# Ledger of designs, part 18: VHH binders against Vitellogenin-6 (vit-6)

Target 1, 176 residues: Vitellogenin-6 (vit-6), of Caenorhabditis elegans (p18948r1340to1515)
Amino acid sequence: ANCVVKSTKINTFDQVAYRNQFTPCYSVLAKDCGSEKSEPRFVVLMKKINEKKEWKNVKVVYGENEIEMYKTEEGLICRVNGEEIEYQPESEIEKKQYNIIWLNKNTLKFDSDDVTVQFDGVNARIHLSALYRNQQCGLCGHYDNEKETEFYDAENQENTIPKFAKSYLYKDSKCN
Short names: E, the ipSAE of ESMFold2; O, the ipSAE of OpenDDE; V2, 0.75 times the mean of E and O plus 0.25 times the DockQ between their complexes.

## First folded at step 9 (VHH)

Design I5 (from I1, 19 letters changed; framework vhh_7n9e_1; at its last look DockQ between E and O 0.70; V2 from the best seeds 0.00; counts 0 for: pae E 5.4 > 2)
Fold by ESMFold2, look of step 9:
Structure I5 (fold): chain B 176 residues (1-176), chain A 124 residues (1-124)
Amino acid sequence: as target 1 above (176 residues)
Amino acid sequence: DVQLVESGGGLVQAGGSLRLSCAASGFRFSSYAMYWGRQAPGKGREWVSGISKSGDETAYASSVKGRFTISRDNAKNTLYLQMNNLKPEDTALYYCARDRYYDFETGYYAMDVWGQGTQVTVSS
């Protein structure tokens, strides 16, 4: 299953398209939403860098690791637990549980057994393993092959599109 | 450095079977979705089948669904296509390709590595 996220359009895992506007506050694109888990296995977040540009920041929380990808005037940057990694053509950074791949100087890929995220500084493509069928929530929908349930929130309640989108804002000290 | 080498093609009678292999080298095979395509004489390339990096999701063109099976062995860096109940219209040069990234401008998956292909010819 794939979710394709563009600046104002999201095509969900169940191929439902809708319009969404990102803010400088993180929104959850995809997340392990198993109800009995105290910590999700992964969370994929996205925000605008600022109000004026279409550039985005993507954060992948995977186990104990934080992977941040974002675009700057000098190009696409990747940080792993705060440490920036350098672009090398056709190179990849292999870790025990995941892999980070520069597909080119303007495109990164986070690769794991659970989730794959391709990011070019503006757009993202998220692929989930079939293991997460009925266990995924976020702006990318529920991955249950049913269009009628696509906008259910984390409590499995149907919402209008704006309310659905707000239910996945990631709250911190500066964001409601 | 990056290479894909197809094999297993040949001449077969209609209704017969062939198994194609694609040996990959020079990259981390397990990190890429892969697919098979084909090109019949005088025609453009056609997508045939695709498989996710782990092998847990597969997809097929409607013309081959139910007859062809894609699979992969990540330990051996090899992609396979089992072709059963072959028809004359399956005659083509079959090639494997690495799905490198999603092209946000076109909405299609961009391919950046191609094999030389293996010929499949199906006699009536």
Scores: ipSAE 0.122, ipTM 0.527, lowest interface PAE 5.4, mean pLDDT 78
Fold by OpenDDE, look of step 9:
Structure I5 (fold): chain B 176 residues (1-176), chain A 124 residues (1-124)
Amino acid sequence: as target 1 above (176 residues)
Amino acid sequence: DVQLVESGGGLVQAGGSLRLSCAASGFRFSSYAMYWGRQAPGKGREWVSGISKSGDETAYASSVKGRFTISRDNAKNTLYLQMNNLKPEDTALYYCARDRYYDFETGYYAMDVWGQGTQVTVSS
């Protein structure tokens, strides 16, 4: 299933469309929320970094690696574990490194067995394996093939869209 | 070089069946979602079916849903399309394509590699 973030509009895995105002704080787009796991297999985060241009920062946590992608005036920047990864066309890649593919100078693709994230600095597409049905949580919804409960929380409480969105704000040292 | 080669097309009567194959080479087949498309005479290219990398997800155009089945064998680097209950309107050049990226402006998948196609003709 696919979740699409186009500027401030989100189409969830269950094909529910709604508007979300991103903030300078990370929001969880998609996360492995399986109950039996000590740590999530993956987390996809997004925050706004430029109000006027709707530029964003996307962070993917996958295993021991942290991939950060964000838009600048010079183009799209990618960092893995804090180290910048230079642009390299896919045709020139001998070995896939950190599951990162440069589709072009302005579009990155994180491609793992579990989650795929395409990002162009403003828009993002997240693809999840069907293995994560009923195991997904975040702004991209529950991926449970039920549209009526799309904005329900983990306790099966119905939420307004703003409350739903706030519930997935990621709290850190800068955003608490 | 990246290459896709389709096969299995031919002439069949309405209500008949065909199985198309697409042999992939020059890239890691299992790392890409794959698609079937077709082009009928005098018409543009039409999306027919898609399958995820692992094969755990499939999708079909409304016109072929329930009749066509897409599958893949990653060990053989091969994509398949089982076509049952064929209709004259299914007559087209069928091609397989590799997923590249999602175009946010058009809302369509961009495909960077496709084969020359295999002709399917369904007679009434």
Scores: ipSAE 0.453, ipTM 0.788, lowest interface PAE 0.9, mean pLDDT 90
ESMFold2 (binder alone), look of step 9: mean pLDDT 82; pTM 0.828

Design I6 (from I1, 22 letters changed; framework vhh_8k46_1; at its last look DockQ between E and O 0.61; V2 from the best seeds 0.00; counts 0 for: pae E 4.5 > 2)
Fold by ESMFold2, look of step 9:
Structure I6 (fold): chain B 176 residues (1-176), chain A 124 residues (1-124)
Amino acid sequence: as target 1 above (176 residues)
Amino acid sequence: AVQLQASGGGFVQPGGSLRLSCAASGFRFSSYAMGWFRQAPGKEREFVSAISKSGDETYYADSVKGRFTISRDNSKNTVYLQMNSLRAEDTATYYCARDRYYDFETGYYAMDVWGQGTQVTVSS
């Protein structure tokens, strides 16, 4: 299943499109919401770099690893656990449980068995394994093939689109 | 370098079967969705089938659904196409490709095709 996230539009895993405005505070695009575990296996987050630009920061939390991808005046940057990764043409940076792939100088891909994220500094495409059917939540929907429940919030309550979007805003002391 | 090598084509009578293989090297095969395409003489290249990187999702063109089965073995870096109940209109060069890139402006998936393909000929 695929979710395509643009500056003002999200097409969910269940093929539902809606408008969304990102802020400089992280929102959850997709995460492991399986009811059997307290700690998600992955979380994919996105925010605007600042209020003025449409450039984004994407963060993938995968196990004990934190991958950040973001656009700057100097180009697209990738950090793994705080350490910068240098761009190399057609390069793949392989780790034990995931890899980082430069698709070109302006597009990066995080790849794992659970989730794949393509990011170009503004837009993201998230691919999720079918194993997460009914076990995923976030702005990209529930992946349950039910379009009527796409707007249930993080507490699984049906809401309007603005409330739905706010319910997946990642809580942080600076972005309360 | 990245390579995809398709094989297993040949001559077969209508109603017959063939199994195509596509061996991959030079990249982490398990990180990519894979697809099969074909091109008959005088026609444009067309989509045949695709499979997700884990193998849990498969896709088929309407013209081959029910007759063709795509599969993959990530331990052997190989994607397969089992072709049953072959018809004369299945005659084509078959190519394998990997899912490289989603183009956010056009909405199309860009797949790379760089194998030489394998010829399948179905005739009486």
Scores: ipSAE 0.204, ipTM 0.572, lowest interface PAE 4.5, mean pLDDT 78
Fold by OpenDDE, look of step 9:
Structure I6 (fold): chain B 176 residues (1-176), chain A 124 residues (1-124)
Amino acid sequence: as target 1 above (176 residues)
Amino acid sequence: AVQLQASGGGFVQPGGSLRLSCAASGFRFSSYAMGWFRQAPGKEREFVSAISKSGDETYYADSVKGRFTISRDNSKNTVYLQMNSLRAEDTATYYCARDRYYDFETGYYAMDVWGQGTQVTVSS
């Protein structure tokens, strides 16, 4: 299934469309919520970094790696575990490093067996394996083929869209 | 070199069946979603079906739902299109393609590699 974030519009895995105002704090777009005993297999986060241009920062946590992608005046930047990964055309790559593919200078793709994230600095597409049906949580919905429960929060309670969105704000030392 | 080779087209009567195959080479087949398209004379190329890289998800045009089935064998680097209950309107040149990326402006999935077409003719 695919979840599409186009500026402030989100089309969830269950094909529910709604508007979300991103903030300078990370929101959880997609997360492996099926495992109770271990760390999530993946987490996809997004925050706004430029309000006027709707530029965003996307963070993917996959295994031991943290991939950060964000828009700048000079182009799209990618960092893996804090180290910048320079642009390299796909045709020149012998082996994918850290599951990162530069589709072009302005579009990145994280490509794993579990989750794929395409990002152009403003918009994102998240593809999730069918293995995560009924195991997904985040702004992209529950991926359970039920549109009526799309805005249930992390506690499985029905909420308004604003409350739903707030429930998936990532809380850290900078964003409480 | 990256290439796709489609085969299996032919002439069939209405209600008949065909199975198309598309053999991929020159790239990691299991890393890409694959699709089938068709183009009839005087018409634009149209989407027929697509399948995710793992094969867990399939997509179909409304016109072929319930009649066509897409599948893939990653061990053989091949994608298939089983076409049942064929109709005259299914007559077209069929193309297989590799999925590249999602175009946020147009809302379409962009294919970057196309195979040679295979002709399917449905006629009494």
Scores: ipSAE 0.510, ipTM 0.793, lowest interface PAE 0.9, mean pLDDT 92
ESMFold2 (binder alone), look of step 9: mean pLDDT 81; pTM 0.801

## First folded at step 11 (VHH; framework vhh_8fcz_2)

Design J1 (from H5 with A110G; at its last look DockQ between E and O 0.63; V2 from the best seeds 0.00; counts 0 for: pae E 6.2 > 2)
Fold by ESMFold2, look of step 11:
Structure J1 (fold): chain B 176 residues (1-176), chain A 124 residues (1-124)
Amino acid sequence: as target 1 above (176 residues)
Amino acid sequence: QVQLVESGGGLVQPGGSLRLSCAASGFRFSSYAMNWVRQPPGKGLEWVSGISKSGDSTTYADSVEGRFTIIRDNDKKMVYLQMTSLKTEDTAVYYCARDRYYDFETGYYGMDVEGQGTQVTVSS
């Protein structure tokens, strides 16, 4: 299943399309919402970092690892647990349980058994394993083949699109 | 260098079977979804079948579903297309191609056709 974020447009795992204006605060695009343990196995987050150019920051939390990808004037940057990964054409960084692949200077792919994220600084594609049917939540919907419930919020209440989107903001000391 | 080498084509009568092979080298094969595409005589390329990087998901064009089976072996870096119940309409040059990246404008994966292909001719 794919969720595609093209600038401000989101096409969910269940093929429902809507617009979301990202802010400088992270929003949850997709996460493991089916674990009875309190820790999700993955979380995919996105925020806007340049108001004039629709540049985004994507963060993937995967187990104990944090992968951050974002665009700058000099190109796309990737950090793994805070450490920058140097660009090389078609380079591949192999870590236990995931891989990071530079498809080119301006396109990265995070690849794992659970989730794959392709990012070019503005747009993202999230692909989930079929194991996450009925176990996924976020701005990318619920992956349940139900279009009527796509906009149920983080507390599983039906909402208008703006309220649904706000319910998936990642809250910290500097954000709502 | 990246190489994809297709083989296993040939001349076969309608109703026959063939197994196409694609040998991959020069890249991390297990990181790419793979496809078969074909070019019938006098026509453009058309997509035939695809298989996810792990091999756990397969898809087929309507015209070949139920007759063709795509499989991969990540240890041997091979993709296969098992073709049965062949028809004259299946005559084409067949290529394997890797999905390299998602094309945000078209909504499909950009595929790299990098080999010379293998000719399949179904004729009575």
Scores: ipSAE 0.068, ipTM 0.488, lowest interface PAE 6.2, mean pLDDT 79
Fold by OpenDDE, look of step 11:
Structure J1 (fold): chain B 176 residues (1-176), chain A 124 residues (1-124)
Amino acid sequence: as target 1 above (176 residues)
Amino acid sequence: QVQLVESGGGLVQPGGSLRLSCAASGFRFSSYAMNWVRQPPGKGLEWVSGISKSGDSTTYADSVEGRFTIIRDNDKKMVYLQMTSLKTEDTAVYYCARDRYYDFETGYYGMDVEGQGTQVTVSS
């Protein structure tokens, strides 16, 4: 299944389209929400970092690695565990370590067996394995083939779209 | 460097069979869905078949459905196209192509022809 996140619009895994205004705080786009797991296998986060240009920051937590991708005036930047990864042409050997592929200087792809994320600094596409049907949650929806329940919040309560979106804000020391 | 090398083409009679092969190198093969496309004489490129990253999903153009089978081997970095019940209209240069990038504007994956292709000629 695929979720498409554009500047201010999201098309969920269940093919529901709605408007979303990103904030300077991270929102959960997709997350392994399986109940039997002590720790999520993956988390995909997004926040806005430029109001005028709608530039975004995407963070992927996968296993022990944290991948951060964000747009700057100089181009797209990628950091893995806080260390900047310089642009390199696509090669099988060089791109294997962190599941990061530079499609070009302005487009990154995170590719794993569980989740794939393509990001161009403003838009993102998330592909999720069918193994996560009924097991994921976030702004990309529940991935349960039920459009009527698409806007149930993180507590599984029916809500308006704004409240649904708010329920997936990632709260940390900087964002309360 | 990215390389896709197609092979297995040839001259066959209508109703015959061919098996095309594509050898991939220079990129993370398992990270891409793969396709076969073809260019008939005097015509543009047309999509023939696609296969997902894992190989668990396949799709076909209506014109080849039931006659062609796409398979991949991620360990060998190969993609194959088994063609049966060939018709004269199947005559074309065949290319393998990866789903390289998702186009946010069009909503489709972009495919680039990166190999030299292999000629398939179906004639009596």
Scores: ipSAE 0.580, ipTM 0.852, lowest interface PAE 0.7, mean pLDDT 91
ESMFold2 (binder alone), look of step 11: mean pLDDT 81; pTM 0.814

Design J2 (from J1 with A33Y Y108T; at its last look DockQ between E and O 0.60; V2 from the best seeds 0.00; counts 0 for: pae E 4.8 > 2)
Fold by OpenDDE, look of step 11:
Structure J2 (fold): chain B 176 residues (1-176), chain A 124 residues (1-124)
Amino acid sequence: as target 1 above (176 residues)
Amino acid sequence: QVQLVESGGGLVQPGGSLRLSCAASGFRFSSYYMNWVRQPPGKGLEWVSGISKSGDSTTYADSVEGRFTIIRDNDKKMVYLQMTSLKTEDTAVYYCARDRYYDFETGTYGMDVEGQGTQVTVSS
């Protein structure tokens, strides 16, 4: 299933479209919310970093690696565990490094067996394995084929879209 | 460099069979969904069939469903298209194409033609 995240619109895994305003604080787009796991297999986060241009920052946590992708005036930047990964055309490599693929200078793809994230600095596409059906949570919905319950918040309560979105804000030392 | 080399095309009578091959190199083959597309004379590209990364899932256009079979060999970096019960409408240049990117404008998975293709002509 695919979730498409544009500047101010999200089309969820269950194909529900709604408006969302990103903030300077991370929001959870997709997360492994399986109850039997001590830690999520993956987390995909997004925040706004430029109000006028709707530039975004995407963070993918997968295993022991943290991948950060964000738009700058000079182009798209990728960092893995804090270290910048330089652009390298896919045609020149046979092996992926940290599951990162440069489709071009302005488009990155994180590609794993569980989750794929394509990002162009503004928009993102998340592809999730069917193994995570009924185990997904975030702004991309529950991935349970139930459109009527799409806006249940992180506490599994029925809410308005704004409250649903707010419930998936990532709280840290910088964002309360 | 990325290379896709199609082969196996030819002239065949209606009701006949052909097996197309695609040899891939210059990219991580097992990381891509692979497809066959075709371009009939005077028409645009038409999607024919697709196969998942592992090969466990296959899809077909309605026009070829039940007649064509797509398979892949990740060890050999090959994609195949077995065509049976060929029709005159199947006449086209056939290309193998990888799912490389999602097009945010069109809402579709982008498939670039990167090979020279192989000509299939079905005629009595």
Scores: ipSAE 0.462, ipTM 0.830, lowest interface PAE 0.8, mean pLDDT 90
Fold by ESMFold2, look of step 11:
Structure J2 (fold): chain B 176 residues (1-176), chain A 124 residues (1-124)
Amino acid sequence: as target 1 above (176 residues)
Amino acid sequence: QVQLVESGGGLVQPGGSLRLSCAASGFRFSSYYMNWVRQPPGKGLEWVSGISKSGDSTTYADSVEGRFTIIRDNDKKMVYLQMTSLKTEDTAVYYCARDRYYDFETGTYGMDVEGQGTQVTVSS
């Protein structure tokens, strides 16, 4: 399943389209929300960093790792746990939990068995393994083949689109 | 380095069958939607079939649906194209290709042809 964010438009895992105005605060695009009581295996976050351009930051929290991808005037940057990572040629990944792949100079891909995130600085595509059917939540919806429940908030309550979107803001001292 | 090596082509009579193979190396094979494309004599590239990362979803061009089957083996890093009921119009060089990226403007995937291909010739 794919969720596509094109500037301000979101097409969810269940093919429901709507607009979301991203802010300088991270919003949850997709998150492991399995019924079990455990830490999420992944969280995919997005924020806008420039009001004059539709440039975004994407952060992937995957296990104990934070992967941040964002656009600058100098190009697309990837940081892992705060440290910038140079282009890494594709290799056999059997020995890693994830890989960072440069699809071209302006497009990065975070790749794992659970979630794949393609990002070009403005737009993102999130792909989930079928294992997360009915086990994911966020601005990308619930991945449950039901369009009527797409806008249930983080507490599984049906909402208008603005309230739904606000429920997935990532808490920060400056972002409430 | 990324490598895709196609094989299994040959000469076959109309109505016959062939199975094409594609061996992948130098990249995480299971991270890519994989495709078969073909180039008929004197013509451009034509998409034939695609298969999802897990193999759960397959797609086919209308001209081959019901006759061709795409299969993958992620453990062996292989893609196959089982072709049956072959027609003279299926004569082409066949390539496998990775689904490299999603094109946000067109809503479709971009593909690269990486290998030398394998010739399929269907004639009586």
Scores: ipSAE 0.133, ipTM 0.552, lowest interface PAE 4.8, mean pLDDT 78
ESMFold2 (binder alone), look of step 11: mean pLDDT 81; pTM 0.808

Design J3 (from J1 with E105W T106S Y108T; at its last look DockQ between E and O 0.11; V2 from the best seeds 0.00; counts 0 for: pae E 6.3 > 2, grease 24.22 > 24.2, placed apart)
Fold by ESMFold2, look of step 11:
Structure J3 (fold): chain B 176 residues (1-176), chain A 124 residues (1-124)
Amino acid sequence: as target 1 above (176 residues)
Amino acid sequence: QVQLVESGGGLVQPGGSLRLSCAASGFRFSSYAMNWVRQPPGKGLEWVSGISKSGDSTTYADSVEGRFTIIRDNDKKMVYLQMTSLKTEDTAVYYCARDRYYDFWSGTYGMDVEGQGTQVTVSS
C-alpha cells in the first residue's frame, strides 16, 4: 500500500484523498498502532520548516533510531541520530535493520521491512507491507480497506477532517 | 555500478514457452520491487509484471495474466519471467526494471530501464 503526501493533499493507504495543511509542528503520517507493543516499531512524522517555501522535515523513528530528512538551500540533508550522512552512490552493502538510500542528490529513501519512505524535501511517499493491515494509524489513514472510518482520530473517534488532522499533531512544549 | 542483465530470449512458435532471467548487481537488490517491461516492435515500453521486495506479492498486466509468472531469488539477486502460451503479440524486447519511484511532479510512478534487454520473437 502507498500513501502520497504533498503540501496540501494526502492520498491515504486506502486511496482516500483529502486536503491537509502542515505546520511547524510535527504531524504523525503513519505509525505502528498494533495492540501488543509498548513502543511502535516505527513512526513517520512531517512538519513544515519554511514559511515561504513548501520545504518539509520528515522524521522516521525506527526502533532506537531517529532519521531526519530535510531540504536546505544546499540540498537535501539526512541525519541519523543527529549525525549528518553525506550523499553516496548506491552499493550492495546491507545495513542491519534499515538502509538510507540516495536515489539522487534531491531524493532520499528510508528502507526497512516494515516501512519505506521516499522524500524529496517537499513531498513524501510512504509504503507499508501488507503485514500492517489494520495495524496502522496516522494522517495516512488506517490501511483497512474501509473508507468510511478513514478519519477516525488518534482516540479512535470519528471526526471532521480538520479535527482528525489536529488529533495527529505530535505534541511537545512548543506545539500544544 | 548498477547493472541489470537480461537473458533467455529467443525465437519460439505460438503456444510455446520461454523463461527469461535478469541478473542484478551494484545495488541492494532486496530493497527494490522488480518489474518486467517490454517494447514491441515500433512501440513504446509497456509494463508486463511486478514483484514485491520479498517476493510475496505479484502483479500482472491483463494481457499476460494467467500465462506469465514472475519469480525472484534475493540470495542470487535474480528475477525471472516464466512465459507460457506465447502469442505473436508477445513479440518484444523484454527488460527488467527496478522498483517504481513516485514522480511527484507528474503524479505518476516511473521505472528506469537500465539493461540491453532480451529479444523474444513469437512467430510461425
Scores: ipSAE 0.096, ipTM 0.511, lowest interface PAE 6.3, mean pLDDT 80
Fold by OpenDDE, look of step 11:
Structure J3 (fold): chain B 176 residues (1-176), chain A 124 residues (1-124)
Amino acid sequence: as target 1 above (176 residues)
Amino acid sequence: QVQLVESGGGLVQPGGSLRLSCAASGFRFSSYAMNWVRQPPGKGLEWVSGISKSGDSTTYADSVEGRFTIIRDNDKKMVYLQMTSLKTEDTAVYYCARDRYYDFWSGTYGMDVEGQGTQVTVSS
């Protein structure tokens, strides 16, 4: 299944489309919410970094690695654990270190066994296989093939879209 | 071109076993999670099982959990479905299907059935 994030619109894994206004604080797009796991296998986060241009920052937490992708005036930047990863054409390397692939200078793909994230600085595509049916939570929905429950919040309560979105804000020392 | 060729179906009695095979070609096999789906007579497609790119993770529909096992061989570009304790309700045409990436430019994504399938009939 695919979740598509375009500027201010999200099309969930269950094919529900809705409007979302990103903030300077991270929102959880997709997360492994399996109940029997000690920690999620993956988390995909997104925040807005430019109001006028709708530029975004995407963070992928996968295992011990933190991958950050964000748009700048100079192009798309990728950092892994705080270290910048230089652009390398796909034709030269089949798969880069840390599951990172540069499709071009303006498009990155994180390609793991569990989750794929494609990002162009504004839009993102998240791919999950059927392995994560009923195992997903975030702005991309629950991926349970139930459109009627798409906007249940993190506490599994029925909510309006704004309340649903707010429930998946990532709270830290800078954002609460 | 993308090709998925299913085989191994047949007629078996309830409680019997079958092993289905799917031969893949025309795409980067190891880049895709693979699935088995089935279409019972007079019904729509239903998902049966999935396996991750590397084969390290598997999942199953509740109706087949504990009875079916999905395996893949990336070197041979094969995916298999070992079926045991077969029931009459398992009767269907079985297909292997890859999870397709979404294409930003074409606007298309999904899991498509691309093969001819293999018939599984469970009957006494």
Scores: ipSAE 0.020, ipTM 0.470, lowest interface PAE 4.0, mean pLDDT 88
ESMFold2 (binder alone), look of step 11: mean pLDDT 81; pTM 0.810

